# Designs tried in a protein design chat: VHH binders against F-box protein At1g11810. Part 1

No score or structure here was measured in a lab: all are predicted.

Target 1, 377 residues: F-box protein At1g11810, of Arabidopsis thaliana (Mouse-ear cress) (q9sa94)
Amino acid sequence: MTTTMSTLPVVLVDEILARVPITSLRSLRSTCKKWEASSKTNLVGGKATARKSSHVGFILIGDKICSMKLDLNGGDDFVDTSVNQVSAFDGFAISQLFHCDGLLFCISNNHYSNYTLMVCNMYLGETRLIQNRSLFESYQNFCSYAFGYDSSKNRNHKILRNNSVSGGYEIYSLKSDSWKDLNVDLEKSIHLWRLGSVSLKGNAYFRVIKVIEEGVWEYNLLCFDFTRESFGKLLSLPFESLGDEGEGIMVISCVRDDHLAVLYQRDTLGIWISTEIEPNKVSWREFLQVDLATLDGFPDVFIAGRFIVDEEKQVVVVFGQETELDLNHGNAFIFGRDGYFTSFTVGDAPPEDFTSYVPSLVSLQIDKTGKRKARDD
Structure headers, positions and changes below count from the first letter of each chain, unless a header shows other numbers; antibody chains aren't numbered by Kabat.
ipSAE, averaged over its two directions, is called F for ESMFold2-Fast, E for ESMFold2 and O for OpenDDE. V2 adds 0.75 times the mean of E and O to 0.25 times the DockQ between the complexes of E and O.
Where letters were taken out, [cut] stands.
The coordinates of atoms that the task and the answers printed are left out; those that the model quotes come from them. Centres of patches stay.

## First folded at step 1 (VHH)

Design a1 (framework vhh_8h63_2)
Fold by ESMFold2-Fast, scan of step 1:
Structure a1 (fold): chain B 377 residues (1-377), chain A 122 residues (1-122)
Amino acid sequence: as target 1 above (377 residues)
Amino acid sequence: ELQLVESGGGLVQAGGSLTVSCAASGRTFSSYAMGWSRQAPGKERELVAGITSGGSTYYADTVKGRFTISRDNAKNTLYLQMNSLKPEDTAMYYCAARGSYYKYTSREYDYWGQGTQVTVSG
């Protein structure tokens, strides 16, 4: 296998950067000092207040990576949204999308071939194919993935996956371009929710099911610490799920790149944001509670999939399905205070994964001697 | 919401056979890749068998030639036929469902049943 596939088109990178809202530019300035001059001179020309509640990132719709801009500054019942397929991935059917520290980790499957793992730097226009250790790559549908980095001086980005053959774990290092087996100390009653791990401060957070006894389980969170290469202890949730019997929906998301949010849906829709989040401890605050039964015109069936928190507007945008078979239309709801809600349509299918855009100077190219290029600050 | 309920576990003598089943409800079973994982005391959980929505199968080396995975989409049921059972096959067996990568929401992935205990004695 090759260690790099191709360089992404420069025009695509420029298009993505041109769509970045001012709030995202403020986050970028803490990450890339060279980019501060460009954002002040070339990209910060509009009214700052007019872009306060604007969100931009990458989403997975069907099997395609799309860029999405969501603008909530247009007043009541007005949502300006744009969704554009990222042409650099046109040859790929993407099944999963992860984001960590400005890098995208993508899992691609071709209906005639095995899975391809790739890491992309959209800012530099670089892509690296990940060499697979396993000869049974076609069984990746049964694997859990997570993306993160260790806290070393020149952050070593890593990919965690469960080994479908042994039931153990293996970890990939971008710096060494190699996989190794990993023995993890995980309680036997804990089952990872395979899709939807979220990268936060270099670590990955998983939704998990803890089996207490036959037919009795509860939802929890679990952190994988990429520096220590181990799982933390179970993290408490701000809601009760014991006795749920699988009727509830739990989704996690990042807020402000430094906090975790959790959504729990049954008869009500609850949103909580972490006040403290570390591998072995968490504290929560309530953000929003919505009684779905009291909302006039709300559909009888709604299954939450992904969500975005807008703290400035005090709303949450929830993407989901109005039926279990509604795969042809992307429906989204905005929930606010005092029973406020409105709806809009996004693309031709519900978004699978959403990740906010942050540029990275991490090079994915191997130098002329076969060594990975060092990260530029 | 996809619900998975395993059944058919029990006590069996070494060299014997047992079939465990997994009944799926709530969502369209035929669109999911399905698998059987097991966890024995003091060991890591392992995927022992898998079957795609299209019917392609996988087996771990520990069970290959002895176990057969199959699915009945009309009955929304997954099966694991276990032959030539060994004491080392003693474990809690879990049914797992993973959505097709053409499904559009993360909620279509990562479902587990509560497990069914298989005990193999000499």
Scores: ipSAE 0.000, ipTM 0.232, lowest interface PAE 13.8, mean pLDDT 71

Design a10 (framework vhh_8h63_2)
Fold by ESMFold2-Fast, scan of step 1:
Structure a10 (fold): chain B 377 residues (1-377), chain A 122 residues (1-122)
Amino acid sequence: as target 1 above (377 residues)
Amino acid sequence: ELQLVESGGGLVQAGGSLTVSCAASGSIFSIYAMGWSRQAPGKERELVAGIYSGGSTYYADTVKGRFTISRDNAKNTLYLQMNSLKPEDTAMYYCATRYEVHGTYSLTYDYWGQGTQVTVSG
């Protein structure tokens, strides 16, 4: 039996990112069961001392996938970062990265639209190259992607693709290793092109542009339900974006694997976390509001990007840059309450994406009948 | 269908000016963030200027104060006005689309045209 190891501690995730051999798979399953039992006991009977916060994931820097570990130790000078290029992707120029259920979905392309689609289990060392036999093959540069899974037994992982030029949709199934055309009802005023998506509890959440009239648009949120294979209704955001004329910056992220967070920057930096998130419903609570103009020593120009919420430390880590065209260094800022902020450097180029990572035992092997099975070799 | 066609390249003397343009067709041009990138032989690709759907602009330090990016949404056209050209500006110039999420920076961008060659003598 295969299970997602989403409850695995970040310290073991760090060891797995150091390339634990496949022969240790049974040992890891046993260890995961022990920690699951231990965490239940500690929740009922004891106090947890979590003074150190650690975040582990994959970060896309330029066209390279890197592993990242971020330790928040409790003082202004106690931020430890480790960023290491993942050698398994050295032959590929990666343009997009998605994470769902311990699996990475990667899009490799060059500037001439020669796309390669792949799904990877980094812990098991398994990769599946996805055949691109669809009508969309010649228009890969104009596609938006989403990654998720349905509610079937053992989860059927799926990829949604839409082509903004043709307007068509199609869906790939890992179980059948095949694409099929998908008829979706989506208002023509709603645009998904290259806005990106975040996987959450098997579904994908999109930042969307809704055109109200010529030259007037607003940000909205939209869910694609991989079980029903349909879009939900537009979801309300906790801020007003209509008429900002592209001056506002909106980013979304996952929190605790079960909640969505949104960042909106204009004159202030606001962070909200969902209190309820379903395909047709969302409610929000404010997490942090920062007046950037009041921060001593803060850059005159700051463009917020991908972010991490740390609820225990009551801070947000924002990857950003002082100019849209700073391609040589990545700066990150930590914002907290009462005007607290500090900065650190992430790497040699601005991060294009970041996803938190939890190892998975989901097998990418498919038998002749289309069933996925775990491997012990 | 969205199509991008670059034009306006050529040979110009150092200190001169040149305007390159990118003509787009398709109903969704007005919501795209657009930019210009360049690549000289033996050098890495460089993003030189960008413009959002609302008109906010960004420039690389190498061209700031010399180049001006603009867009005409009624004509679906992107422009790059290049002034005080230097031999170091010699490159193929590509019309590019940026990831539309404002504030999500990216080193990758799509090339939809064949580019236009700019050569600066001197």
Scores: ipSAE 0.028, ipTM 0.452, lowest interface PAE 7.2, mean pLDDT 72

Design a11 (framework vhh_8h63_2)
Fold by ESMFold2-Fast, scan of step 1:
Structure a11 (fold): chain B 377 residues (1-377), chain A 123 residues (1-123)
Amino acid sequence: as target 1 above (377 residues)
Amino acid sequence: ELQLVESGGGLVQAGGSLTVSCAASGFTFSNYAMGWSRQAPGKERELVAGISSGGSTYYADTVKGRFTISRDNAKNTLYLQMNSLKPEDTAMYYCAKGYYDSSGYWKPLFDYWGQGTQVTVSG
């Protein structure tokens, strides 16, 4: 018998609700008037000018999901962070996190080297295990995943999976609880980065490498449209990456749930935010440019991972790894204007992944079709 | 011209050892993550080991503790040392050129360019 996991996130719900930013609770405050009163930020001008900005999300340290709250205090050099292991996911070795529409999509190694896919609503305490097509999927190490939803009024949430071995694509629908094969034509010169797709307005964005000629490539982005179930056109990046010398680190992130940000690290650290983002079109604005060589105390080797943009404070928080040999410390860095730089420790190991979190009321329960049939019009 | 040439496969008894190698040409070998995958008859292809440009390694649970991946950047060569071989290790072994996914800390994206080398373990 299949073990139910519908109660698994209950412990997480109590933990995350205490740490959710006030602004992220705005859409949910109408359901609880006490939350509207208690979550208001009281700013007292003239006697205290200090303000704090708070970010909440999930961070992957080792193979464990942790909740994270990051408080950017009123003083420019002060940061408070809280990282707590989420016990509801004990027993799962989590390798990837995706966030879309208040849902968290997690990939875990299963018994017999198979992968377990699960979608969780941490706010409602609901979990859905995604049924595998076979009992043993040895090729899952070659799969790329993306999470999104279509434009139907039900917001049918979907998972895209590609298999580099077969070259095929398949898509899962939460509404039908089923997989189907997908005919997608992607030109051979385009290579998807397997990890790190980002969900944005129901669609998923991938980092890609376009091979121009032997030994010459260009970094681009590619959108998968979950409504049309097809890839868009290549999207240009706001920095120069053409050629075999462009071996910088590129990371993407979602900003305000409606914009894409890109981080490019080489000898400098650049961050750009989209001014327009559609499946076939993008435009960019520069947010921050940092010369890493000018920063006192910056490590000799740093590989940028996930990042958070705080537009109000005009800073970026970058999680990364200083060296693969130092697995006992996790440092994060904050970069700002005019050479502002500080660091803080997030745990006893380098973070492997991070996703921002905004709670939602999206139910993972299967509709009862016996009494009411929803038509796919 | 990008080329990967696997060699070193063959017949070996259960409990034995074997090393397969991959000679790379046509690209700057030291700049890329490299890996080994295998495909047994009637089964799906499985990534068994990977190594980043910086030397960080990954192993599938099925081979962890028995297989060792290594690289020689001066010789543009990738190696897989296989110890304590089992009949279920019987497969075609493929060399792969890939990319280090820094956002995932050692979760490389692989494209398979090699022709493969057959490893058969008798038991």
Scores: ipSAE 0.000, ipTM 0.275, lowest interface PAE 10.7, mean pLDDT 70

Design a12 (framework vhh_8h63_2)
Fold by ESMFold2-Fast, scan of step 1:
Structure a12 (fold): chain B 377 residues (1-377), chain A 124 residues (1-124)
Amino acid sequence: as target 1 above (377 residues)
Amino acid sequence: ELQLVESGGGLVQAGGSLTVSCAASGRTFSSYAMGWSRQAPGKERELVAGIYSGGSTYYADTVKGRFTISRDNAKNTLYLQMNSLKPEDTAMYYCAAKWNPYSRGFDSSEYDYWGQGTQVTVSG
């Protein structure tokens, strides 16, 4: 059919991400369809085409959504990275970015100090503004968010919001374009890290603190099941955090869109990948363990923020800060086996989020009359 | 769960010192990272100092070497000792608490709980 080398996913996605305006995505739609067909042909063809360790997606740097391409084609001399601001969002100051099933959920501060919630489909060129329940700026700062979908036919995408002022939970449905109050049973000894969750197979995973006794706590994971609309059981972590007194850094990420990874930093940097992950059970395997004190030229202070796992190259890319107040530079390290490490700078601020690009055919058009709404394609 | 009440603001001469305090209610104060943020009229809110549950601290460049943050877990109280005050330090000072002590940035969304604020005015 199509020459397998002429439509490589990395090249096509990079070219598209660099040129996409939100006002017109017809060419993106056509190219993504061709890219999907080409990818399937390459997989089933059994041809020994050399596969690049290459990562493409969206990152949040400061208040701007950027496209990122990272090529890990063996050795530090072959590390290639490019970061480009996505001009479609030039009018927006983005404070949070979530990804689920090829859709982006963004929280934006506008010029009038109002918060805007939006879901974007970059492949289809569609954006839905989410109806807000009259939040003020200071009130909005008390909300945490999660993005997922239920097991219904065609996946009903949902947003969970915790309102610490009212003490309650609310859930938004894309299908009904409406919010509803949610009665959630969560043990009082369990406290969510309120500034982020990751979506995995339709559910959201939270970092949590479990209080054992007054002043004694440990890190855990908790799943919110968007089908049941309830929290699962506490999930065990592959490291010991009891007694770290809040000095350890824990970060979570998705691997291959079907597994969870956890990074834990203290005197060492450990990365584990789930071998099984479900709302009420998890199993882990160690991926990498790095003794930061043994690395010649490694900075005295490093605070991990986000990470990408490359299992093929046996490395992890960690974004973070080299000083407690270094908010003006995005520093990244690549860690590998036997003390391998190298560094690069990503932008003018530490990346706060990262998501792999996946095209979605989910329409964000609202049909309030019950009639099918026509699309301009 | 956690409620924050600031006090100790007032009028002070340039070069002077002032301590503001924040009283927290709740049995989990010791497990929160705490911070001080400020906002002057017409300006964005900025985080000036933070302290983790274990006692590690951080400071914004604008106040580093002049301000000291501290906590007393037995009294459920957070302090900000402000020395060598400048007219540019005039602002409403807010107490804040968060669960993710290592989230970096000066976005107010990093903090889960906020107090009502206490006004600090520095005259020339």
Scores: ipSAE 0.000, ipTM 0.260, lowest interface PAE 11.9, mean pLDDT 71

Design a13 (framework vhh_8h63_2)
Fold by ESMFold2-Fast, scan of step 1:
Structure a13 (fold): chain B 377 residues (1-377), chain A 123 residues (1-123)
Amino acid sequence: as target 1 above (377 residues)
Amino acid sequence: ELQLVESGGGLVQAGGSLTVSCAASGFTFSSYGMGWSRQAPGKERELVAGITSGGSTYYADTVKGRFTISRDNAKNTLYLQMNSLKPEDTAMYYCARDFGYSKGWYEGAMDYWGQGTQVTVSG
């Protein structure tokens, strides 16, 4: 969607989209007591602040999809955030969230191997439930998923899945509403990171580990090309991960819908942004390096989970968890140049995922009458 | 230097029990999920059990109900209690560390393995 004509976001009745006209922003401000006090002060500070950045999208907190608007007021140390649970997903426990071309792909699961796969167009209010082909999806046998589209006219949106236990691959097509088996040639020394593939320009990018020798491995990236229905070559990372230390955490994110960013955390936090990204080629530039040991108040154990890059403010917003036992608090950190860092809390649980969002007119209706598949005439 | 050292393997008769242990050093053990993988001659390595930093457990269907994984964070030690052993359980057993990722259990989520301890079940 971001590679087509740019239009201003529209307001939805349920306020699903946070990237909205100023009148809807004022409506949101009236709901927050802290925000309401600022609005009643005639907005002198807020309206006059130069270089305000806004990030809007969907965030997965625990098992719930929420709409999020994050305002970075740059240099005044104020961060305004609004998080609202999306009612369209009430009754679903969401475990994974993917975004491609204005569509959300969501996975809901229970402990009895009953996975529900759904693709949603939040702008049109359309949902397609995807019939599971395999009954072997369980909490013990999680599948790796990826969401993208091919280069055909009007884009055929597709879902790739791999059961890491069985090693089998299969691909779903939205146009045909069907699954098919897919033969892929992936070396046994290459292991896909199960969760968190990122969609970019119709293709999906996976974190992978290449095992060199027992106990010796390195991080790499791998692209799945939905047009060719095949994996590309291993893509090199801008940092050294070779060895058996194993304490590094790698996270990837989409930037400006056309570039990939990578975060690597150990004693330092490094962020790189791609200067060129194609299925078989990547080049990187450094964005930020932070020495975590120099930061007063930074937790001793912090696992980065997702991040947002703001190039204009020269900051990164990192969501993560301090421990697996801290499931009741959502902590986020903002890192900038010259030791700048601050923290804030988002929701009631550590954020699992975040994806930026723009509306789409891609129809999820499966019949030629323009009606949702679940509705009979 | 990250180190995982397994011990407690040996020869046991079918229907018997054995406990293997893993001593961890060089990292904050309590902050990581841990697991046990095994590899039999001529077969691929498989993850058979996992335990989160919080104590939640996972078991492969092949060992569920027979094996019990546990951890002692004060001693930086991981355990696997193996009951009702079968000849098919004969394998080299590896202590494994996950990436510190709290979701899902599979071999590809492990980032380091020890040198292993041999378990042989006669029958």
Scores: ipSAE 0.006, ipTM 0.288, lowest interface PAE 9.5, mean pLDDT 72

Design a14 (framework vhh_8h63_2)
Fold by ESMFold2-Fast, scan of step 1:
Structure a14 (fold): chain B 377 residues (1-377), chain A 124 residues (1-124)
Amino acid sequence: as target 1 above (377 residues)
Amino acid sequence: ELQLVESGGGLVQAGGSLTVSCAASGLTFSSYAMGWSRQAPGKERELVAGISSGGSTYYADTVKGRFTISRDNAKNTLYLQMNSLKPEDTAMYYCAAHKIYYGSRYLDAQYDYWGQGTQVTVSG
């Protein structure tokens, strides 16, 4: 019963987590328990480790969820990475990973176009399988997902699903353990980017394309407000994107759990961080601009996939592919001021996703009726 | 929105050749990585060939040296040229597309759009 502890002030929760002895965590290396593995990785970047330029989270490599620590305080090797496969997901091919409020939302595909949806608390070792509605299997291939929570007491965590073929919307509630259809008022010229919605302050942010006329489009952002259960206004980006699709690469990420960052790549790589971000308003500041063509030793082809902003060191860590089909090694690049760049290897394949992670005491075992959710094995 | 329609399947003798095509409509074809996957009765779906927006190619070991994937961005069409066909190549062949700028892979589980498929039957 951890729900009572999840109502504690955030500062007190952080203090409790920081009190786990590091020597005790080292002894936990010999165990296969997911709480122990999660505790070890989550505390590396927390107060207990006290390192400013350390990043801890979950990374998707191949079809596997791994815990990752990225330490930028190294000497003769500028970066130290620790990547460990999370055994709790052995047997699942994970295609998408979302993080909200210390919970992970994972989508698994068994290569038969059948999807399994699950929400996990890795710190508590709890998992809830989400029952799929009776849709044709083909519909699973055209769904966009977003994860968030509403402003109710104790936060009702929710999943938004949009079927791009039918245009229909539906929402799942962890509290009621049920799906309901949503009537949303969204212009037909606006198309959600299927992958890579980002959770921020309980809401979800989507990359969208707006079709202006045949063959002419622009990138925008769109917020889904899980409290109002509606979309906000189109949010402007800090760069010009008007034109045919494929002229640039756009990626979004969270910074400090309260700001949104955007990466835009053409011949240059630009990073902007929001100065304010709300469902109907955004403003931006430039963080970094890199001319990729001037970098000696940089690959001829690089496609940015995910990124981490380190404001203290004034660098960005960018994960991606050196060619569009090179899936056999995972190089990452660190870009900084005045043409600074370096590279390191993360693993045997490019990371598909990364999400920063903070442990949570939110329980997944008790629904609103007091009934424990049975797993559908 | 991107729509994919496969054509060119049919019956062919072992050792023969066949070309299947995939016509794309809707959004800009040239911005998508494309692939051909196949599924035979009683088997899992297998990615047999992939081609990036830049023209780099991938082939599964089962077809390498026999199949050639290509794209014509001016015609919004993807091709798979199949040579030295074997009875084991008998399957429904699916055209697939994804926007790899998400960090997606050329694996079946990562594709954004799928066609309805075209049947290839190899007798022998």
Scores: ipSAE 0.000, ipTM 0.262, lowest interface PAE 11.1, mean pLDDT 71

Design a15 (framework vhh_8h63_2)
Fold by ESMFold2-Fast, scan of step 1:
Structure a15 (fold): chain B 377 residues (1-377), chain A 123 residues (1-123)
Amino acid sequence: as target 1 above (377 residues)
Amino acid sequence: ELQLVESGGGLVQAGGSLTVSCAASGFTFSSYAMGWSRQAPGKERELVAGIYSGGSTYYADTVKGRFTISRDNAKNTLYLQMNSLKPEDTAMYYCATEPLWDSYAYLEGFDYWGQGTQVTVSG
């Protein structure tokens, strides 16, 4: 016998659906139609004065999930942000948020319970609670997680989790509704960054630290292939990343749902976008370089945390933390060409995490035989 | 400069109580998740309790119902109240903060481990 699966109460699911997915979907469709019309009609779109780009996603502020809509105008410096707490997750302390194929994967450390894992389809209003393994020792330690799917028909969605006690990993399958252990290990010199993997084309990409010798490390990327259920080779970065104590900050993000972006901050802020990204191969192109020390009015100390790339407007939106002396913990910055930068406020604290959101019709409901309903095409 | 300084460890008899403290400086303490881990000789380090900036808590099954984690944001101090202590609770106890946008090596879900404080429970 397998563990019994549960969904969130209908009232919580209805509350989530009412507040976020429908509004986000309408805004996304409106933006896509405007882009298509402007692309087809050169004369109408030539001035770009009424054109805007819209980014929709979820952010994690402290332990709360918030929906975010970010509108960037093409013809002026207007930035419109909408940040709303998703109240249906009240009572959950969310530590991590992942997005893959229109599904959200959330990890909660609740007041009275060990880790709670849940997968949500916000557009369909469906939620699956993943039953805790009472004998699984990863619940005694903080774990690394990744979310993806395999190449099977209708995509079998999977969750990877580190099993710290056995030194290996385990994987959950939504199709079989079960966990299994993996005997795949990383070299002891390679450490996965816990601050989240990024799902891309069904696979998960991790920031990793490779320890060369005591006090000396380098940043790398590593892919987990959910079809092969194994890690790929270390992927090359477009910058030198030899570390010592406190040097350099690396953040990764998705672009166009099929490419990876990397941000690397030291004295400068560099952004690169992949031109090719596969489990064992990557190539990069430079998107933007910013010399932070030359920007008038920029804070003396800023640590980049999360970012959004807007290729159409040729800008990057960066969320991060300032020092206490600046007292501007909720500020975000937009960087562009030729020293262009501006700031806007997203709230009283910087986001801990951000994931873009695109709705899908992937069902999380288990059929009468206890199997997930499959979708064709 | 980020600094974590643990204190309050010592020798205690089985069934007794002990409170360990962690004084934090050099960062915005109230904005960070904080935790307590422990390591006994010959064993891997175990996260026993965590507390998020919003006040939500986590406890390992081994200590749930016996240990209480708390924070005092005005004093930049993290606490672990340990009740009904058992010989198997004997370990070095470490204070840690979950990293936010830093470049330090990251292990076991927390970075910036403190120096530790030894707790020994006699049986």
Scores: ipSAE 0.000, ipTM 0.246, lowest interface PAE 10.7, mean pLDDT 70

